# VH-VL binders against q9nrl2r1430to1533: the designs that were tried, part 151

Target 1, 104 residues: q9nrl2r1430to1533
Amino acid sequence: GGVHELSAFEQLVVELVRHDDSWPFLKLVSKIQVPDYYDIIKKPIALNIIREKVNKCEYKLASEFIDDIELMFSNCFEYNPRNTSEAKAGTRLQAFFHIQAQKL

## First folded at step 10 (VH-VL)

Design n7f (framework fv_nezutatug)
Fold by ESMFold2-Fast, scan of step 10:
Structure n7f (fold): chain C 104 residues (1-104), chain A 122 residues (1-122), chain B 107 residues (1-107)
Amino acid sequence: as target 1 above (104 residues)
Amino acid sequence: QVQLQESGPGLVKPSQTLSLTCTVSGYSISSGYYWHWIRQHPGKGLEWIGYIYHSGSTDYNPSLKSLVTISADTSKNQFSLKLSSVTAADTAVYYCARDIPYWSDEGYFDYWGQGTTVTVSS
Amino acid sequence: DIQMTQSPSSVSASVGDRVTITCKASQSISSYVAWYQQKPGKAPEPLIYSASYLYSGVPSRFSGSGSGTDFTLTISSLQPEDFATYYCQQYYSYPLTFGQGTKLEIK
């Protein structure tokens, strides 16, 4: 091929960011807007942080990248009740991610 | 270079609606997260009015909530404040301000407009 | 609402003096305090965020300290351009609240 593993991570993050259901995941949850979030969620993460880690070459293995994306979804489902727009968006985006991650 | 510029009427009559607009240049509103309005009464301190998130979500100071509406027009790169039923107590310098564009931090301001003076009198 | 109380309300000082301004929160706010400088007829300008971090371009004579409820802004050697009003602001919780201001005047 001609594409390094790190370039594949960049492509996948861009695809996630462009997805209609990415809105709950674009940036870290506000500590001010959601005052109990950081008491409940001990490993906060979002697509902007993951993208920065990709750009800084911090992922050495595809599994590390996948773990951060899955942590993001896990945090969403832990904090947000199932009937929320956040949880519904997370469910759809996670399904999309699983399909795209087959390329990794 | 990021700049914010307030515009609106310098004089408003009691019971009318005050309308102010903040024009942002050198930066896109849709990229910057939270955008705030703050006012300063003559010779006194600063009072936070409210914000709009670039998606349209708003929050207002509870002391003003029933009277305030903040909206954004991303196509014009502007956000606006409407304050209804004004009284002499609403006489102030009004500032728009950008919240810092960091990942998990918000609520403090790196760029302010120069301020516009609003006098409420009959 | 979190109330922010500054002391003193005004201070008179000379160039070269060390000046300390205090800010007290009505409840613990961790390190979520910013400080601003405002000159007459101008918008406030940021000085410090997260209680102790200087904004880009702010002279090193400015420093901030504190956590919880008690915060201080210090100017180690006052310069002529430092005569202004200083405001603390908490950003721990909405609504955002400011101190009443401390006016730094020429002695």
Scores: ipSAE 0.000, ipTM 0.579, lowest interface PAE 11.2, mean pLDDT 86

Design n7g (framework fv_nezutatug)
Fold by ESMFold2-Fast, scan of step 10:
Structure n7g (fold): chain C 104 residues (1-104), chain A 122 residues (1-122), chain B 107 residues (1-107)
Amino acid sequence: as target 1 above (104 residues)
Amino acid sequence: QVQLQESGPGLVKPSQTLSLTCTVSGYSISSGYYWHWIRQHPGKGLEWIGYIYHSGSTDYNPSLKSLVTISADTSKNQFSLKLSSVTAADTAVYYCARSWLYDEGTSYFDYWGQGTTVTVSS
Amino acid sequence: DIQMTQSPSSVSASVGDRVTITCKASQSISSYVAWYQQKPGKAPEPLIYSASYLYSGVPSRFSGSGSGTDFTLTISSLQPEDFATYYCQQYYSYPLTFGQGTKLEIK
């Protein structure tokens, strides 16, 4: 969309970054620290990459932006067992995202 | 965490140039965001003065005309305001602030300095 | 320039009251309005952005609404720490402009 729609995506990404539960999502998972991650997760993504895509105007539709955020959460739940701190943070942040995304 | 802190003279004589500096910690000003100056006259509302973008681009409130210059010193992680030909009307609390929005006309302020009081008096 | 006009200029209220502050833009600004709270001797703090989104850490008793030219900040159940001056700000177009402020005082 328009300039104002792109501004909305930026606002949402920054709100996600500032959320207490954003820590698993700020940057791509380290292959050195988590070697099997990239064997399991075929489309890695993180908030820093999504923010860069917003700034480069790579999202033409709100649905494309939402899809990338949802991919990020899907990756979290695929890799991390549900009883982990990562999965619990992901669950809370995803709920927050769903509330905010209603305004897109 | 990001913190902004204003510094400069508390007292300026009429017709002189006011110079204020904002020191930023916890984030590099060259890495992003818009960095603004805002003032508040005694007992009155807020007035936006201008910004410097992380690239060095500036914009100023037209009501201040050519009286304003904002510049950055990225090596010190500071940005500064110069307001020339001051009068008693420039007496105010001056704040530096950050906004994250990248499009013109879409800025609100997420972090503010504590403010510095400037009195213009002879 | 877009002019932002707040009403009322001051309001007296008691703890537990519902308080409403309004802000009118001189032209349509879509939803590009933010609200700030300022306590004496302190810098303004963000409360609301994009007319209705709560800023991180802001209590849920604060809400914003409106679009176009008419905007409202509501405090559903006033708390002692809420006595402050409130400002609206448009960020639709430069220069950025603020309302004149609404002082919320103890009744």
Scores: ipSAE 0.000, ipTM 0.544, lowest interface PAE 16.6, mean pLDDT 84

Design n7h (framework fv_nezutatug)
Fold by ESMFold2-Fast, scan of step 10:
Structure n7h (fold): chain C 104 residues (1-104), chain A 122 residues (1-122), chain B 107 residues (1-107)
Amino acid sequence: as target 1 above (104 residues)
Amino acid sequence: QVQLQESGPGLVKPSQTLSLTCTVSGYSISSGYYWHWIRQHPGKGLEWIGYIYHSGSTDYNPSLKSLVTISADTSKNQFSLKLSSVTAADTAVYYCARGRYFWSGEYPFDYWGQGTTVTVSS
Amino acid sequence: DIQMTQSPSSVSASVGDRVTITCKASQSISSYVAWYQQKPGKAPEPLIYSASYLYSGVPSRFSGSGSGTDFTLTISSLQPEDFATYYCQQYYSYPLTFGQGTKLEIK
């Protein structure tokens, strides 16, 4: 891909980070704060990891970028019951992502 | 609505094992959250004892060392505290509480039991 | 372990007074601080979370501030029902730790 594709991924990650519902997704889940997380979630990911991959030009296709963002949401819904603030934040942020991803 | 209720003996003799049970209603322990024990010594602040997650995963305050065991009985929707070799220093009000994922920035405990007083004496 | 130190340990005040209680963490805990009010014979009740957010149903005369290591709870105009013990708690790291408490007494 081109410079414009890399810029689009970076812009979208920045918009996700700035969103009020990004707080569960900014960094990898702490094993100290959530000890059983890594027993349940086998492919952990967070926005800081995705942003690093964008900056290292590791996404060759928009679909690879989208897959990593969707994995992040899938992990959230797998670990957190639907009635939690984490799951509610994830639902709203995922909807926002789907709207913004139309630009990719 | 979610409610937690402690039960167990109010008087325990020194060197015996203290056993307390928390009964949860309005929410299934196996559906998530961390289930905690917290105590308060007479005229003192609060001390976190430990938690259990329904998978059997536990974490305990290092200050209590190997004296603490927390277990869960999901069929009864209960979780329990055992504190071995008690002394007068274990005299306290014991609370059970439901804990959130602390990385969220929300309130760490959203529901507490009313507390049960435990006195360690002959 | 993260130590939480409250100041003062006790304060005497009159209805209508502005009261300030401080809490200091031994290391940076971002905004992961909660404040509780406890009346004799009762469980602690949540007051503030994430350093500055008011828990639902808590009167607006209560406010929280701070980040990092230094945190403050303020009661802008003390009411008779506010005489209680107040505790801060960090939830940044396990083991969870509480301040020693500040007893708010009638002058």
Scores: ipSAE 0.000, ipTM 0.556, lowest interface PAE 14.8, mean pLDDT 85

Design n7i (framework fv_nezutatug)
Fold by ESMFold2-Fast, scan of step 10:
Structure n7i (fold): chain C 104 residues (1-104), chain A 122 residues (1-122), chain B 107 residues (1-107)
Amino acid sequence: as target 1 above (104 residues)
Amino acid sequence: QVQLQESGPGLVKPSQTLSLTCTVSGYSISSGYYWHWIRQHPGKGLEWIGYIYHSGSTDYNPSLKSLVTISADTSKNQFSLKLSSVTAADTAVYYCARTYWPEDLGSYFDYWGQGTTVTVSS
Amino acid sequence: DIQMTQSPSSVSASVGDRVTITCKASQSISSYVAWYQQKPGKAPEPLIYSASYLYSGVPSRFSGSGSGTDFTLTISSLQPEDFATYYCQQYYSYPLTFGQGTKLEIK
């Protein structure tokens, strides 16, 4: 938990948002569009929530930041069948994240 | 602390190009966020002009047609507005600002410059 | 374009009063609305985002509510420094649009 970690989290979230496969993860899933999502997913999260937590200094440890990103991917794979564009985007973005997270 | 500061001419003649620059300190524009230009006409509300995203992508208010260009100079940590073919209707206070979170739909403006007054007259 | 309409255009109040300002969107914008305070000769400053979240450092006497098309900014106990013009803004879709403003004046 220092200033250098905060800067690294911000840069990593920016890289994830910039990625072509970020579209399923930019904001929370709509209850109007996907009404059963919140019955299945008990801990919803998205990149906009994670970035807000970074900017408010709510992550005390790098592991807490990593856990929230991994939760986001886990939710994607739990809700979306493997053959969906969402799950395929999640698989590619998660691989990208694992490479970038080595810097943390 | 993030700070934004506008600079440019206070007086522009009709049909000329208005050029304004926003200098950002405390954060690198290439590292994130949307960076915007907003104006306020005398006695009126606020009008969004356009943005440049940290990646270099731009979007502009359709009401300004092809008259607007926003660009960034990463080495100076600045982004700039060019508004061509100005008329008296372009007289306003011009602000640069950033939005907090890129939800594809934009976000709220968390930091603003102090504003610079531009008068378009002969 | 989404039109944002504020009411009232001006309000006169005294220190200690509860003040309410409303904002109506021409279509549903979920909770994607922010409120700003602007003092004469100064840039707007954020107060509220996502309809009800208080911006960092903003006094707790400010609160926001609403969803869909109808939104409200409330100041529970007006202080001398609160006399200013207030703007709502939608960020549901581009182009970003603002209300016309509500001027809060001392009685």
Scores: ipSAE 0.000, ipTM 0.552, lowest interface PAE 14.0, mean pLDDT 84

Design n7j (framework fv_nezutatug)
Fold by ESMFold2-Fast, scan of step 10:
Structure n7j (fold): chain C 104 residues (1-104), chain A 122 residues (1-122), chain B 107 residues (1-107)
Amino acid sequence: as target 1 above (104 residues)
Amino acid sequence: QVQLQESGPGLVKPSQTLSLTCTVSGYSISSGYYWHWIRQHPGKGLEWIGYIYHSGSTDYNPSLKSLVTISADTSKNQFSLKLSSVTAADTAVYYCARDLRWSYGFTYFDYWGQGTTVTVSS
Amino acid sequence: DIQMTQSPSSVSASVGDRVTITCKASQSISSYVAWYQQKPGKAPEPLIYSASYLYSGVPSRFSGSGSGTDFTLTISSLQPEDFATYYCQQYYSYPLTFGQGTKLEIK
């Protein structure tokens, strides 16, 4: 076998998932557990969906990838009050993302 | 309790298409998890075949990509594997599995079916 | 593709022994390795994810360590139910790849 290399988008998504604050973002919010979520959030997204799009080469521009990540954070802040564990995790993870995204 | 169950023919002739179905109970395949096929060759290791997400998005092992199709039927809570132009090398136990995207990684398997034995023979 | 190589291919041990199984990746995979136990006639069951985190319900005698390319699964005090085949799996990149397996046999 040969060497297998990851894309820059794949590497960044991997780093986001590894971050301690990724837990609210790993998969789509459960409609059963949070029934009003989909009444408030019209464009739901999560890291598992974004990684699938990366693996399928659906992002043609870095800006499209960044827009999906930013949508994920925007949804978090729209739904969750600022003093919640979810919003605090989102704030820290978004700051981490902004530092890493400057390298793109 | 989440359960996965494989079904399909135990014997397939060379050059034919192998068709297997995984029935999921206790959980809806539409809830955002990825659903995989994995096989185990006699006396050998495990080989990842591919996955499907409920949206219809798929990815396949490059070694099998031209031969594999995975599809989902959310109304029946099932997903299926078709492997074209089989040979004796496709003799294996076939498992369906769910990956756990939630815990520190993208793809490790928290629930597996019991496996179904497929023999490719004339 | 990332190749995963396990050693040894088989090991004979007695109840109460400490057993170590190693797994080497052909390139750095950070901590993205899982370990599975497979008993004869059964599907694999998860033991460890992210190199060192114990899956829910797995006994504390199982532990994992390593980062980068070299990973180890340890059973601190072997029990009768632990005689099985063990597999490592990387999930750093697609395609997902498994080690060839290590068979734990009764001495």
Scores: ipSAE 0.000, ipTM 0.547, lowest interface PAE 15.0, mean pLDDT 84

Design n7k (framework fv_nezutatug)
Fold by ESMFold2-Fast, scan of step 10:
Structure n7k (fold): chain C 104 residues (1-104), chain A 122 residues (1-122), chain B 107 residues (1-107)
Amino acid sequence: as target 1 above (104 residues)
Amino acid sequence: QVQLQESGPGLVKPSQTLSLTCTVSGYSISSGYYWHWIRQHPGKGLEWIGYIYHSGSTDYNPSLKSLVTISADTSKNQFSLKLSSVTAADTAVYYCARGPFEYWDSSAFDIWGQGTTVTVSS
Amino acid sequence: DIQMTQSPSSVSASVGDRVTITCKASQSISSYVAWYQQKPGKAPEPLIYSASYLYSGVPSRFSGSGSGTDFTLTISSLQPEDFATYYCQQYYSYPLTFGQGTKLEIK
């Protein structure tokens, strides 16, 4: 374990943001559009929050960064039934993330 | 096809360290999934030991946490278990398994090794 | 830790019978339950994940149901190769925990 370069985390977040399946994950879910989301999901997170944490040097280990990305996918699968476009996008983006994360 | 194979000593003396290795073939450990150790005491049920993710992230069963270390060698496509200060209670069949981070389509333990029997005796 | 309790601990049945095995979690685990089949001397084989989804290659006579705390594995028409021990497992939170097992034996 050690400190990892911010450029590596930022590059990976940028790749996730630009992926076709990132649309459910770009910003926090709207309380107005999805009223019950915050009753079900207790630790909300999104790519914009993760990118902000990277820019503020809040991740000291790659594992902490990976844990936040995995929490984001976890929230998606908890809220969204498996047959939804959101869950399908999450499954594909998570697979892409796992391949890219091996660079860390 | 993805295969997991355990290897290590079948006999360990009390107070020594048990070391087991899982060799993964047909899939790269660094491509994802969480890689787990599970054991089964003679005539009893299954007990989860811990996992490793290729980043080095680990989690261990709290009942074993002070005694367990799991490590990965991605260049050999292997991950290993060390269990320190063993006693007769650690006699079990030890399995390695490919498993979930709770949220994947191929959730739970979808691939298991054959298991290796470890006896702790003097 | 989440405790998983199976019932019955053993069941005797005949080929062609409908068999049900239940699993109860000590707290709500949503649908994060898997089921495994283990034959003597062999590693467990996965049957079901997310309470009701069959793994590829698992015969359609196996089905799972339930959510929250109560889960059921059903074999609709028991075959000779189905005599084994069955385990449920929660993967809602760490540490991962298994039921104590249900031994399915010939009547």
Scores: ipSAE 0.000, ipTM 0.551, lowest interface PAE 16.2, mean pLDDT 85

Design n7l (framework fv_nezutatug)
Fold by ESMFold2-Fast, scan of step 10:
Structure n7l (fold): chain C 104 residues (1-104), chain A 122 residues (1-122), chain B 107 residues (1-107)
Amino acid sequence: as target 1 above (104 residues)
Amino acid sequence: QVQLQESGPGLVKPSQTLSLTCTVSGYSISSGYYWHWIRQHPGKGLEWIGYIYHSGSTDYNPSLKSLVTISADTSKNQFSLKLSSVTAADTAVYYCARVYELWGDSTPFDYWGQGTTVTVSS
Amino acid sequence: DIQMTQSPSSVSASVGDRVTITCKASQSISSYVAWYQQKPGKAPEPLIYSASYLYSGVPSRFSGSGSGTDFTLTISSLQPEDFATYYCQQYYSYPLTFGQGTKLEIK
């Protein structure tokens, strides 16, 4: 052994990253690929940013962690029309998150 | 200089547990990177097995179901693969490899072990 | 799982030739593709990541292109040391998957 057990926030971020529907959320949206994204989305965030905050112990309350994850989903639904692959992935991943967040 | 080296028995009997260790030198596994196992069946391509991050986070190829376990021993700077209930289909060359972060500032598998051949036979 | 299909399965070429190998993903994977070179008895070595970025130390005769589902590895002027098997890999989602490989042989 000798493997340390993950914190609850770390475990949840890992589960989100592993999920098939995480692909729109893994890193910040590219300004080159999507030039108007940052004109529309004022508080960009992604799973890699949230993971870094978890690793640095920046979340003092579960609500702060949940707020960042929910901001990520809100950004997705604001930018992407309902019937896009991104919005559909976000809907499924958000449902998964809500189930897992009950453990926090 | 970072080096990865696989070790373990080259012959395993059917139904037993295949156990391999990857020894890392020139870099501490606790300093980051995701540490992976990949195998290559004779005459076939590469198959991803799974990874471990030093925090204890793991992920495994669903095709291997509950048969695979990856663990790390930071005191020895090693990570290990256990594959239970092996069959002849598990005969392959097994590689350990590392990846910085596959997303964000991602890089490919940048360092690999030399590979170790495992034959499953009675 | 995302399936990666390479074509051709093998290609015969001469030193100095331009060689093109293709890789098709079963679904869109943006630019999350890496290419590896493997010589007999050795581990794979990285060539390209993010579809088109050369890994450090890789000769400029290697180039990658593509996005979405169709990706290409090109060797502009084949050298003797380039005869090997080439693999594409997606890292868009888990499980990570590789193409079946393209063997580049001497004509």
Scores: ipSAE 0.000, ipTM 0.559, lowest interface PAE 14.2, mean pLDDT 85

Design n7m (framework fv_nezutatug)
Fold by ESMFold2-Fast, scan of step 10:
Structure n7m (fold): chain C 104 residues (1-104), chain A 122 residues (1-122), chain B 107 residues (1-107)
Amino acid sequence: as target 1 above (104 residues)
Amino acid sequence: QVQLQESGPGLVKPSQTLSLTCTVSGYSISSGYYWHWIRQHPGKGLEWIGYIYHSGSTDYNPSLKSLVTISADTSKNQFSLKLSSVTAADTAVYYCARDYRGFWSSEYFDYWGQGTTVTVSS
Amino acid sequence: DIQMTQSPSSVSASVGDRVTITCKASQSISSYVAWYQQKPGKAPEPLIYSASYLYSGVPSRFSGSGSGTDFTLTISSLQPEDFATYYCQQYYSYPLTFGQGTKLEIK
């Protein structure tokens, strides 16, 4: 807990945001562009929301932070067929996340 | 049917900013497709420049990132490339292109513009 | 960046020949490779995606194969309209990268 974990969460979110495959995850999916998204995905989340939660000290445990990142990937794979650019980006970014999360 | 058409100056002076526009017809750029710029140097292969997505999300080739801006004007159904501080090395045919099948498709290109030739010379 | 290397750089062939062009990625890209045909003065046109799937309208004499790092484009019976430059492209990771091209010339 505490300062050490908060610093680690912020660092990891910054690394995810800077990754080439972060583009599907930077902000919430547009309801106008993808009107059926919110009918299928019941708990939407994106990196901007996760970063806000880190800044507000809402994560008390590393597991809570990891759960939100994994939810983001789970939503991606649930909505997007495997052959899509979004699903491919999600697969690569999730692999990167698993490597980096070993620091937590 | 989808058509892409590049427009811009055929000649640009060194150190100036190159500005190119791609006009899309037969489909709305705001409907979730990824829209790319690609160039081809004389007698050479293809180089990916970057893309824009309807949400405003962009990605650029790291070799060009500090020099490139891609933007979209949905009211005109256009997206544009600005390449700053051009040199003779930026002389190329510039293409705009779309991801295959649009919204939920792979990052290969099903529709290309005809290409516009840009020469950087004083 | 993933480097795509094509071989040969040029090939001379006659109508009716079987032609094979290869493309090698500097790291594994699974099946995330596309092939394009470009004729002089024209934009590239898609031929193959996901290593082996024919793009709509492409003649059946074109085929793609491979996975991982080694990929091939084959034309089973060369036609006059097939004399062009061919490019492979990976879309496994950004930046998207192309091979240097293979020029198919009349013998």
Scores: ipSAE 0.000, ipTM 0.539, lowest interface PAE 16.9, mean pLDDT 84

Design n7n (framework fv_nezutatug)
Fold by ESMFold2-Fast, scan of step 10:
Structure n7n (fold): chain C 104 residues (1-104), chain A 122 residues (1-122), chain B 107 residues (1-107)
Amino acid sequence: as target 1 above (104 residues)
Amino acid sequence: QVQLQESGPGLVKPSQTLSLTCTVSGYSISSGYYWHWIRQHPGKGLEWIGYIYHSGSTDYNPSLKSLVTISADTSKNQFSLKLSSVTAADTAVYYCAREGWLYDTSKYFDYWGQGTTVTVSS
Amino acid sequence: DIQMTQSPSSVSASVGDRVTITCKASQSISSYVAWYQQKPGKAPEPLIYSASYLYSGVPSRFSGSGSGTDFTLTISSLQPEDFATYYCQQYYSYPLTFGQGTKLEIK
């Protein structure tokens, strides 16, 4: 049930945050540092927002949680060319997520 | 589980445009990954055609670039290949495939469609 | 373009044999090689990625090795279901390219 699902989501978010490649995803992209980001990315999201949603029990289904994590990666790959450090970090972290998400 | 299925006409006349569609189930193409077209000529190896990312970003094999267009319809969870001005050399089995993601910016293919045979003949 | 050359083009073997297939890149590609198995009338299926990592669900008798220009796929103890064509693929640079294939046949 619900308790198992919430514990699993929290555990997975913590594992993502602790991963060496989480640095592009910890908080929302700065408008000052990246001024065109919000012109390109329509639904910005980051791990701190996802974790808050988990803590507030806003995910009704595992699919909703997975969709938000995938949106985060999709935004990264949309904005950042493949050869950037951000895209490379995103590639590795997404692979880690896909393995862990099989447990959900 | 992710599944890919190709569809399109099995016979195309020389000089016409070949149009193929790949329908994806079990995963939303708008959630990420790069989605590719690959073909296999009779009795020969595999040839990469190109990819699309759901944003509309594409890249094509330079040998085919002027003849190829790949597009996506995220509302139908499909992506499509158009190959213009076909000749007998375009006779092949056409596959759609998903690119897996790895620590080294990989471009290997983790899921493939079953393939659709296209014959170019008058 | 990076050319991938496989050897042998075909190999005949018996169940229980150790089979080795090689793949040579025209330039250094680090470890950016994948291997696929294709049975007649079927799509290719992934076996190995990043030269040596076994894809999920693939039997442990399959292994990959190599770096730079020379890569090897090994089947330690051939099973009846392993008779197929094997392809290597580089993903170091675009365009992505495949070897010509190695057909593994019953001796």
Scores: ipSAE 0.000, ipTM 0.545, lowest interface PAE 17.4, mean pLDDT 85

Design n7o (framework fv_nezutatug)
Fold by ESMFold2-Fast, scan of step 10:
Structure n7o (fold): chain C 104 residues (1-104), chain A 122 residues (1-122), chain B 107 residues (1-107)
Amino acid sequence: as target 1 above (104 residues)
Amino acid sequence: QVQLQESGPGLVKPSQTLSLTCTVSGYSISSGYYWHWIRQHPGKGLEWIGYIYHSGSTDYNPSLKSLVTISADTSKNQFSLKLSSVTAADTAVYYCARHYFDESWGLPFDYWGQGTTVTVSS
Amino acid sequence: DIQMTQSPSSVSASVGDRVTITCKASQSISSYVAWYQQKPGKAPEPLIYSASYLYSGVPSRFSGSGSGTDFTLTISSLQPEDFATYYCQQYYSYPLTFGQGTKLEIK
């Protein structure tokens, strides 16, 4: 990506972080709080990791950025049962992301 | 892309109200972020004036003691500064800028207007 | 109000030099520090946020470090376009406050 495209990724990450439903996604899941998480989820990711990648210019294409965001949601739905507050937050935030990602 | 542009440059007489407007393009001011006014006195550093949050909430530098009002016109995608009872000390370059703060993560003032010069003299 | 104090107020350096600028907060502000570069007649441009994260498009020769009260901006190999005034800013609490600036001058 170009400088404008990298700025667009940063803008989108900030909008996700700011959303009321971002709380399950801000940081990597704690192994102390959730001991079995890393036994189930083999490619953990969170918004702080994605933001670091954006700022280090590690996304060359919009598709790579979108793939990492989608991986984050996929991990949420794999680990968390559908009726949990985490899965419900993930569903709403993913819908918001899909609307915002149309700008990319 | 996000762009900010100040308007209302020029001369203001002492005791009058300074009125400046920031026009935002590429992002809706009602959708997110804190939208700020910052000024820079001649030959000096930067001074934060205040913000309007996307929800309409405002906060102001206590040093200005109710002399400042920031408001938004979402239909025009603009936010404005009014500074009442100006003196020569209010002579500065005035910038509008976007910022985000969260306990978990903060962004800098990532987009700035070009600045508009205001001189307070009779 | 949180006071941000920069040191030095000015520094003279040559192209290729390693330059460090420090910023001290009057109270602990965690990592909520940004650094800006300002050239004469222009608006400030962001370099660093959250003390150490490089803003998109900023050259890798710029780096930030620190937490709590003491923060540093480093330019590892100074380039001609880097001669400017640099500001730190805390965004831990309102009112937002800036350092007084450090002018980086040609030696």
Scores: ipSAE 0.000, ipTM 0.545, lowest interface PAE 13.4, mean pLDDT 84

